VHH binders against Iron-sulfur cluster assembly SufBD family protein PH0883. Designs and how they scored, part 34

Target 1, 326 residues: Iron-sulfur cluster assembly SufBD family protein PH0883, of Pyrococcus horikoshii (o58613)
Amino acid sequence: MLLNGEDGSMTIKINHVKEYEALVEIYKKEGLDTSLFGNRIAAIIISGDKIIGLNSVPGVKIRGEEVENGVKADIEIADNVKLPFPIHLCTGYLRSEGYQKVIFNIKIGKNSIVKFTSHCIFPYAKDFSHEALTSIKVGENSWVSYEDEHIHGEGVRMISKTEIELNKNARYTGKFSLTKHRAKELKLEMIANLGERSVLELESKVKAVKDDSVEVREVAYLKGAYSRANLKSTVIAFDEARANVVNEAYGFGDYAKGHVECHEIVKGNADVQTVPLLRVKNDKAELTHEASIGRINEAQLMQLMAKGLTDEEATELIIRGLLGEY
Short names: E, the ipSAE of ESMFold2; O, the ipSAE of OpenDDE; V2, 0.75 times the mean of E and O plus 0.25 times the DockQ between their complexes.

## First folded at step 17 (VHH; framework vhh_gocatamig_d2)

Design j5 (from z6 with A33T; at its last look DockQ between E and O 0.76; V2 from the best seeds 0.00; counts 0 for: pae E 2.04 > 2)
Fold by ESMFold2, look of step 17:
Structure j5 (fold): chain B 326 residues (1-326), chain A 118 residues (1-118)
Amino acid sequence: as target 1 above (326 residues)
Amino acid sequence: EVQLVESGGGLVQPGGSLTLSCAASGFTFSSYTLGWYRQAPGKKRELVAGITSGGTTVYMDSVKGRFTISRDNAKNSVYLQMNSLRAEDTAVYYCAAKLWYRPGWDYWGQGTLVTVSS
């Protein structure tokens, strides 16, 4: 809960200035976009169970409610809004232990173009559980991008569930990436319902190391005629990590078209399972899938190191080559 | 207590040969990838030769055909046979060991000097 109650400008609760300043320093250290700490960009800044910053702008209303162990936020974008800058969602937890639950209800009006940048900032976590529930409803002819960037400590257990509804001609592009910080225990579930001529693109990229346990499930229900979905999952797994990824597509609408891609890179003793599930429920629908599996081996790594690369550089080069990012 | 102890360095004329040895203790030798690095004055440390836990060898381009790395798991030792030595091979040579699938090198020796000069 904001003590000032003001719309259209950033407010800071005075009894949380130290946490705000700590988040600023973390963003700077990690090279993240710090523009959310000004007063010209729509943002909500959460630390623990407190809202420590909030800014709305014309066309975007953000309302937050502090609840037990977390925050519930409602975000509404008006019709005919085309934002030049992202809306920032900063979810911070700066203690080493505990639990946090956040609930985001996001509604985008008609004919709008918006981008969200979501940051989960848990750098000191050693025994921390995070639960996120997100509902996103995209109005007719609107185009939404949603990018997640994460800073995790060594002991994060994360459960994230997202529901997406796409109205006629709506487009949604979502990216989740957790490759530079410890996954530890991660469960992601995304379920999308696609209306007529809507388009969904989901990309998830996760790196699991040590004894990490990762579960990812992405589901597209292509209910509307001419709806289209592309679900792409990339898992990089090292050491003794375990990962299970399921991408599902259900073709209901006339001329619905879905595609599922699963990419897997394994090093060491990691165990990865990626499963596409495709169900065609309409003889005019088309669903396809592709999968690839690459394994880094000891000799390949050493050959690159003998050409002058460090272990880390050689590993990254092999991964980029296997993913086609060269 | 982990140790990697190099021996066999010295002064050799161009075209000559030397054998470097590295005796290891304090870890499960057969599970590790072994390597020989070198560092010449004013240059960065570089991997000269490596041998995987399974015995596969790799070499930097400038030493291929002249240097041979080998390992003896029964003696916990790795060797570098250096033939047809050139002045450019002058450096301090270091033995190193790592678990291949984890980042970085876990253990390093203190180094042995090889000088190739007349």
Scores: ipSAE 0.474, ipTM 0.882, lowest interface PAE 2.0, mean pLDDT 88
Fold by OpenDDE, look of step 17:
Structure j5 (fold): chain B 326 residues (1-326), chain A 118 residues (1-118)
Amino acid sequence: as target 1 above (326 residues)
Amino acid sequence: EVQLVESGGGLVQPGGSLTLSCAASGFTFSSYTLGWYRQAPGKKRELVAGITSGGTTVYMDSVKGRFTISRDNAKNSVYLQMNSLRAEDTAVYYCAAKLWYRPGWDYWGQGTLVTVSS
């Protein structure tokens, strides 16, 4: 089934009211912003392989197609658009087992400013695989913020691949966060091509516990002159978790500047690896890197416990501090 | 079999001193963080003192300067020297052991009662 968003202010089209309500309840429970379900919000709401809500606003056209085991969506932002509210991309699954594939093709016009709030919500997942493929093309002089937050059950296997193209003077800030729930298996890949004077900011935060396996790959091709990229990954790994973070920057354009950071925090027998790859083919380009592997301090943990916190509470507090989530 | 056995509890007057001992067996003692908890009637269990595997000590604010936790790895024992005891120190004291990188405490003793009363 193909659903087409129309231009103008529309109410959310709800195909499955019960599922919609269930998702809203989950948002409430998780303390997420329920205002994202407002009538004036451009949005696509997906549950499983169904589009349960879709709303377009002036300057934003969303087209959705239900496909086998998932949904494809095309999102087009016109030129000269400034949205007062974010575009909400809500992907949920309310079953314990299954597979879901979502494909987002996002095109932002010229001179536009837009924010995306993306949620993947799989609260009951015990044996669930999620594949997300996103293509984002940012037009000249446009600014895009993309925040991706995940709520996972205990058994989510996720593969996320995002490709970003930044045109001249385009700006993109991407944030990925999976810190409040178990990662289980996560493969996160973000690859960006930077045009002239474009700016890329990527920040990923992931917590891995038990026998979780996390792979993060962020890549910036600084092809345009005076392009700038900042890639930052923070991974906290506990227990027997495995984490591999690879941040790559390629300096090709004149006076391109790239910076890559990877910070790992380890507790227990976690196996963590960070690899910065910097490559320059232009003597006018500059690339820098910073990496660290730290640990939770045992004494600090005990100190907090002595103040009345449980082990879990103390650990959580330390982690939040380390993640800058205070 | 893992065992933590507390001893040394009893009745003491305010201002008095008492030394608690905990003898451990059945696990690699030297690798564990050790702690003394106490639970008074109607109150939550609270960590009184802890000592890391490396020997760093931590104390609850109310017992700082009065209590001293120590460990003897050769004897698989942990101790709590309690000085200047107060009525509010009355509680069942528990010895506990954990691996610092794991959540929660792995092992608990049965507890020993400390009563501070005139």
Scores: ipSAE 0.528, ipTM 0.908, lowest interface PAE 0.7, mean pLDDT 91
ESMFold2 (binder alone), look of step 17: mean pLDDT 86; pTM 0.851

Design j6 (from z6 with S53R; at its last look DockQ between E and O 0.65; V2 from the best seeds 0.00; counts 0 for: pae E 2.6 > 2)
Fold by OpenDDE, look of step 17:
Structure j6 (fold): chain B 326 residues (1-326), chain A 118 residues (1-118)
Amino acid sequence: as target 1 above (326 residues)
Amino acid sequence: EVQLVESGGGLVQPGGSLTLSCAASGFTFSSYALGWYRQAPGKKRELVAGITRGGTTVYMDSVKGRFTISRDNAKNSVYLQMNSLRAEDTAVYYCAAKLWYRPGWDYWGQGTLVTVSS
């Protein structure tokens, strides 16, 4: 089924009311912003392989297609658009087992300012695989913020691949967060091509526990002159978790500047690796990196417990601090 | 078999002193952080004092300056010296051992009663 958003429409088209309501309830329960479900918001709401809701607003056109085991969506932002509200990309699954593939093709015009709020909500997942493929093209002089937050059950295997193209003077800020729930298996890849004077900011935060396996790869090709990139990854790994973070920057453009940063915190028998890769093929380009692997302080943890917190509560508090959530 | 056996509890007058001992067996003692918990009637169990694997000590605020926790790895023992005891210190005191990389405390003793009363 192909669903086209109506230009200028301020009404969300809902195909599955019950599922919609269920998702809203989950948002409430998780303390997420339920205002994102308002009819004033450009949005696509996906549950499984069904489009539950779709709403276009002036300057934003969303087209959705239900495909085998998932949904493909094309999102187009016109030139000279400034949205007062974010575009909501809601991907959910309310069953315990299954597979879902979502494909987002996003094109932002010139001189536009837009924010995306993306959620992947799989609260009941015990044996669930999620594949997300996203292509984002940012037009000249446009600014894009993309925040991706995940709520996972115990058994989510996720592969996320994002490709970003920044045109001249384009700015992109991407945030990925999976810190409140179990990662289980996560492969996160973000690759960006930077045009002239474009700016890329990527920040990923992930918590891995038990026998979780996390792989993060962020790549910036600084092809344009005076392009700038900042890649930052933070991973907390506990127990027997495995984490591999690779941040890559390539300086090709004149006076391109890139910075890669990776911070990992380890507790227990976690196996963590971080690799900053810097490559320059232009003597005018500059690349820098910072990496650290730390640990939770035992005394600090115990001190918190002495104040009445459980081990779990204390650990959580420390983690939140480390993640900058306080 | 893992065992934590507390001793040294008893009746003491306010202002008095008491030393609790905990003898451990059945596990690699040096690999564990150790702690003394107490539970008074009708109250939650609370960490009174802890000592890390490295020997750093931690105390709850109400016992700071009065209690001292120490460990002897050679003897597989942990101690709690309690000075200037108060009525509010009355509780069953438990010795506990914790692996750093695991949540919670792994092993507990049976407890020893400390009663502070005039």
Scores: ipSAE 0.640, ipTM 0.953, lowest interface PAE 0.5, mean pLDDT 91
Fold by ESMFold2, look of step 17:
Structure j6 (fold): chain B 326 residues (1-326), chain A 118 residues (1-118)
Amino acid sequence: as target 1 above (326 residues)
Amino acid sequence: EVQLVESGGGLVQPGGSLTLSCAASGFTFSSYALGWYRQAPGKKRELVAGITRGGTTVYMDSVKGRFTISRDNAKNSVYLQMNSLRAEDTAVYYCAAKLWYRPGWDYWGQGTLVTVSS
């Protein structure tokens, strides 16, 4: 049940070779980086409630445990580790119905630089519930980036809760994006505690369509002196979708600085609410907020189409213009 | 069943006029944006004219001032008045309908041929 590639190569269970190959093919089809399946990449590959691939590298220990309806993984990065390649976390579910729970406990030592590339691969899901619980503790002077990209079918209900603890001088940059695939039901919660001189950057971008329901909550507790947090949320909502986004920042430390940035783009009858909650608990702390709301114009869309663009190209061009990306 | 039925195509001399009609059925016409596309041999299909739910019209540059799109929600019909026709306007013309905020066009007609020649 626990797979260990002690020589740095990926270990694959024989009875799951087809599932492994199917995941690689999905990566190719969707333009995801297949080099992440290489033998120099620390990785855990999950399908359903099984660990189907596992690889460790010097400085990174990955332990996986198959549990009821899922997998629990403990990932430990030693002190003074600077990895040349990302750590790959692949969570797959290749059936149309079911439930999966994953638990990641990640601890990064001191003076380390690490990138995580995380993928959730649920392309055939029609009635599937996914729960993810993640704990990330970043040691002193360490820099972590964590990129999370998803491939979803039409019927995914996802609840994801991440807790981040940043020690002195630690930096964490997190990116979540679900814009190319259906966010049928999504609840994303990220809560971060910032120590002295630590830096948090979180960026989330979600597109909701049809009758999708999206809830995002991102919270930064700026506990340490000179801690800094930047929370950026972008919601693109079409049709009859509903989205609720809450970004919270609490300024406790001397000279703590927090910034919350919320962007909404609405088309059709979608209903989007974004709420900044800023609480200054120290007269030397500073918290700021920026928000923008744009609505796609029907006539502008059609005019661009008359100039030769497809509906999709014209829509994307308008979105980029409203976000200031040209 | 959903139908978009074009009529009014044919042969016309350069400088002449022609009116295309498209009769719609099987959907709530007033909820849709309408458009006329054309495709000439060896060319990509292009949006010639469009009209929003509220009646705002748009045109490709080469037909502006010569073509007029209109809609009649009571008759579930959309029209394309083509004046000052040129040889370059020769194409199969297609009526199309979309919920403006959804990707793509939902319904297409079978097309009607317009030939502009001496």
Scores: ipSAE 0.413, ipTM 0.868, lowest interface PAE 2.6, mean pLDDT 89
ESMFold2 (binder alone), look of step 17: mean pLDDT 84; pTM 0.839

## First folded at step 18 (VHH; framework vhh_gocatamig_d2)

Design i1 (from j5 with S53R; at its last look DockQ between E and O 0.30; V2 from the best seeds 0.31)
Fold by ESMFold2, look of step 18:
Structure i1 (fold): chain B 326 residues (1-326), chain A 118 residues (1-118)
Amino acid sequence: as target 1 above (326 residues)
Amino acid sequence: EVQLVESGGGLVQPGGSLTLSCAASGFTFSSYTLGWYRQAPGKKRELVAGITRGGTTVYMDSVKGRFTISRDNAKNSVYLQMNSLRAEDTAVYYCAAKLWYRPGWDYWGQGTLVTVSS
């Protein structure tokens, strides 16, 4: 039996209703936006290797295929589509151990404006490997935003690879964050190809603690004339964590402009390397970078604690000051 | 086995002085940040004074100029010299130790009572 509407709204498979409800409860507990489960939201909801929710709206076609250990999904947005609400991509794994692979192929037509909200929900994982392969093709004059936030248990090993193609005058704004939960082992790779007058804005923020191992690589190929890319990476590393972040920009097009920002905050014995790699291949292209490195000071931390803060509160206050945030 | 053992508490009149000592064992003392907390009945536990691994000291505002924290790594001990005591200083005093870069305090003593009354 189908529970969330028989007339073309969200479809929930009967034998997975409790998993769907469990995901909604995790969103509530973690303060994520539960309106994303509403009936006007295009969505695919995955748990393990099953599609447990699927909803399309006019202008958005979502097709999913259950495969061994995962799901493949094709998401197509038509030309001239301007969505007022985000498209929801929820990838859940509610067991403590195992493996999951997901493949998303996303194609946005011309003259369209869409937002994706993506969540990976692995709260109980203790020995879990996750592979994600995403291909995003953005048609001419379209504007896409993509926010990706993760809830992880203590034992997630994750490999995520995203390829982005921006056609003429397309814009893509992407955000990835994994700061409130343990990274453990993370390899993130994003490669973007920018057409004429296209704009890419990427922001990633990762916190590594204990013995976490983090690798991030973000690459922008500014192939078209007047293409622009802004890549911002923030790495916060504590304890004995290791992180390696490489942001690359390649300037091929006339008047292409690329900017890379790398920010590091280190506490304790963590080992962080952030590397901008900039290659100017056209005498009319301009590539620049900005970097900052801050270390949390023991005496500063203690002074704040003597004013009544816990060490976590004092640490967060120092981090915000070093990053210029309030 | 880790131990933090406070001593030196007692009854003292306002304006008097008292020296608290905390002897530590079972961990590498010189690698830890040390502190003295106090807790009066019905009040939250508060950091009175702290001393970093390198000897930098911090104090809560109400005790600056009256209290002095020190450490002796050769004796695995941390001290709190308390001068010009006031009634508001009455509390159970706890020594504590932490790896500065990790959350929380790792080790706590059982506490020693300081009573400041006429």
Scores: ipSAE 0.522, ipTM 0.897, lowest interface PAE 1.8, mean pLDDT 89
Fold by OpenDDE, look of step 18:
Structure i1 (fold): chain B 326 residues (1-326), chain A 118 residues (1-118)
Amino acid sequence: as target 1 above (326 residues)
Amino acid sequence: EVQLVESGGGLVQPGGSLTLSCAASGFTFSSYTLGWYRQAPGKKRELVAGITRGGTTVYMDSVKGRFTISRDNAKNSVYLQMNSLRAEDTAVYYCAAKLWYRPGWDYWGQGTLVTVSS
């Protein structure tokens, strides 16, 4: 049984009202956009293994299924759709212990423009595992933005695997951020196949502290002619954290262009490594990479010091900036 | 032994010019970010100008357009050309060097006094 929100709120299941309210409160507390819970927004709201909210809008069809230990969702965007608001994917868990698996199958039609706002919110997690599997197919001439922000408690183990398929002239911008809280254990994988004249931009930002373990793998197969890919990973590691970043680009299409970038900053006794892999099997393709460990922009640092900040203060500000915290 | 030795300080009239030099030894000069600090009586030490390994320059607002920092890696030297000097520029000027990836300045000179007075 579903209840329609009187104030233009999300349609929710009657037996999950408390959970819904709790999630909204967490959004408020964390400074997230609560307008995403409006009924004019296409959305799926998941708490644990339950769908507590679901809303479709014209041109967007969301089908949800509760499965063992999680939720499977199929999201379909029609052809020729331009959405004025993002699609909200909200995955949360309010308990301290457990396991949650979410599967998202997303299909975007042709000539469509869509933005996704994805949240994983586990504020009280002490011993919690989260597995996210996402498949995204972007139709011809479509533009997709996918922003994934994570709010984790102290004990979240996360495995995230995303597969992206870009058709002709498709554009995809993906952003992943886990910077406000500790990563604990994170395995992040994003693999994309690029069709003709498709454009891929991926950006991941992760903060690792204490004894955190972070693995990031971004892969672009530039199969289509004139395809373009830009992969960027930023990892800040503190204390005794471990981080491994592997970014891969494969140039197969005529005049394909790929750029791989990885930046890691180390403080304390952290152990970090980065591996850029570039492979070309087409004499017309071009791939480039840039990698740095411990890199701080000298000019920026000096500018801040010239304004009266200490070296330590300036460094801290720069790091915060890199993480998007400031 | 690491050394930073400043020279060129002295007494100058307002509106005058002065060039400070700093000669470095005992470390890989080209790998360091360099800076000029100054400390006036009763005031805290402040960064006046900096130059990165790549040659990018930064200035405090009050000296922009008047001061120019430069480096010569072949001579292991950093310079500060000071034009249109003002009374408020009176201070002990220090040369400093730091590795770009570590917090804090690693090496300091002994300082050279610049006095701007009529």
Scores: ipSAE 0.117, ipTM 0.687, lowest interface PAE 1.8, mean pLDDT 89
ESMFold2 (binder alone), look of step 18: mean pLDDT 86; pTM 0.854

Design i2 (from j5 with K64E; at its last look DockQ between E and O 0.64; V2 from the best seeds 0.00; counts 0 for: pae E 2.4 > 2)
Fold by OpenDDE, look of step 18:
Structure i2 (fold): chain B 326 residues (1-326), chain A 118 residues (1-118)
Amino acid sequence: as target 1 above (326 residues)
Amino acid sequence: EVQLVESGGGLVQPGGSLTLSCAASGFTFSSYTLGWYRQAPGKKRELVAGITSGGTTVYMDSVEGRFTISRDNAKNSVYLQMNSLRAEDTAVYYCAAKLWYRPGWDYWGQGTLVTVSS
């Protein structure tokens, strides 16, 4: 049974109040925006294999189903919708061990503008696997922003697969960030099909430490005429971490333009690889790429230490700078 | 066995000069970043000067222009030339070595006392 909040709070299940409160507290501790839990925000809140909270707003329909080891959610945005607030997708787990599968089917109508704020919160995870499958269909002339931020414990194994379909004149900006905590094991895949005059922007930022293993794959099929795609991946790898980044662009449409960018920074004995794949089957299409593998500057590190920072503090500051967080 | 042994410390008057030396053994000296730290009574240890494996030098602001760090890989030694010494330079000075890609300093000397007093 769902209860409506009287004080502007989200509708939550009465038997999951404790879980809800715990998640909110974690948001506070991590410096995340707790206003996302207000009743003015369209949202689904998932803890483990349970739907903790659900809130719909005009023009946004969210249906959730609890399934074995996780949750399926269908999110539908109507035509001609402009939302003043983001849609909040909150996936959490408060236990140290387990498995969670989340499936999101998102459909955006025509002429709509919507922002998604997605969180995966696994603060206590020691032996935890998370699988996320997302399908996003963006209607004609619609604009979508999707920001995905992850807060992981020490032992998270994550597989994330996102499929994006952009219709005529559709725009999609996707951001993935896992930089505040270790990646442990991460497989990230994003595949997009671009229709006529559609625009795709993808940006992934990942930090790998210790014995972490990271795989990133971003793919853009520029099928539509005058379609545009920018794929950017940044990976910081420390210690004994392994990272493999593969970004792919396919130019099929007339006057399609694609750009693939990959930047990696290495410290220690990290093993990193980047592969840009560009393929054109249309003489009017253009694809470009840029890739670099660099390292932390020793002199810069020492300069910061001379100002009173520890090695660790100095390193962190440099990395944050490289990630554009300062 | 890894060793860092400092020498050259002592009593000097304000405006005077001292040269500190550190002799290293037991590790691949040429691959290491080297530094001089100092610790005054009641204060935290601070990096005074550093020199990378490639020879780039860095200084604390308060010693810039007065102190010079150098290294001799053939002798497995690092030096700190200190000129125009001030009372506030009084401290125990430590030689340290690290690999740049590893966190923290790997090796420390026992320290040598520098006292600047009239």
Scores: ipSAE 0.478, ipTM 0.893, lowest interface PAE 0.8, mean pLDDT 90
Fold by ESMFold2, look of step 18:
Structure i2 (fold): chain B 326 residues (1-326), chain A 118 residues (1-118)
Amino acid sequence: as target 1 above (326 residues)
Amino acid sequence: EVQLVESGGGLVQPGGSLTLSCAASGFTFSSYTLGWYRQAPGKKRELVAGITSGGTTVYMDSVEGRFTISRDNAKNSVYLQMNSLRAEDTAVYYCAAKLWYRPGWDYWGQGTLVTVSS
């Protein structure tokens, strides 16, 4: 039996109630916001190749299609929509092995303000491949925030490709975070095209441990006049992990301004390469970069531990100091 | 099999001295950071002194100037020279070893009791 109230409550297929409840319990255990499963939240909840929850609200239309090994979803936000709550995109895989492909096509109308909260929930994965393709088109004068947090098991191979198009005066703030769980193999690519007076802010933070392999590429094409981009990448790499991060900015428009900020923290034998690629194609455009590279030092760690900190507390304090977060 | 074996504990009067020793086996001693922890009745275990693989020493505030940690890589041993002992130094002292870049301490000894009392 399908549960669908008149107030737009979440529709749950009966055969998937246990998977839905399992995802909610994982949110509770991991300290994620469980109010995102509420009846006022536009949402698509995916487990494996099934849509197990789907809710629309006024101004937001979500259409999902189950496909081989995954789900394709179209999300449309109307003009003049200013939502008080985020749109919830939950992508779950609760088995230890397999493959999942998810395709999101997101279109935001004009003069709209929306926030997306996206989670990838793969807590038991030991040999699992995930492919995500996302297209985001932001209409004129709209402001979009997209926050993406991941819970991974020990054996996730993830390839994620996101394309963003910003129309005139559009603003996009994107945040990606994978610091509390194993990255293992991670390939992220984001490509953004900026129209006139549009603003892009991308922040990514990844922690790689053990033998993890991380590749990140974030690209901003500043095509419109007065467009602005800030690309901030933070990579924390321990043990024998490897990370390669490339942030690219191309200044085409008059008075386009781009900034690339790379922070690298290394402990042990980890190998991290972060590369800003800046191309100014207009004599009125301005592109800048900032980089900080820090290595955690054995003596510094021990000095903090002698002041009463645990190894983990001392490590975290050193990381905050190297990132300038006093 | 990894072993850390402490020795040298005992009863001493305030103002006295003791030398603690810890003999290590079963791992590549020269690559490890060594430390002495202590735990007094009713208190949390605390790092008293540490010595890095490169020989840099660190001390908790209350023992600096009174205690000296040292290591002998040829004998796979770490030492704690404890001078000017006070009643507050009474505790079980534990030897510990870690690869500095990994979380936590990898190996612990079973402890040796130091009692400072008149």
Scores: ipSAE 0.443, ipTM 0.873, lowest interface PAE 2.4, mean pLDDT 89
ESMFold2 (binder alone), look of step 18: mean pLDDT 85; pTM 0.846

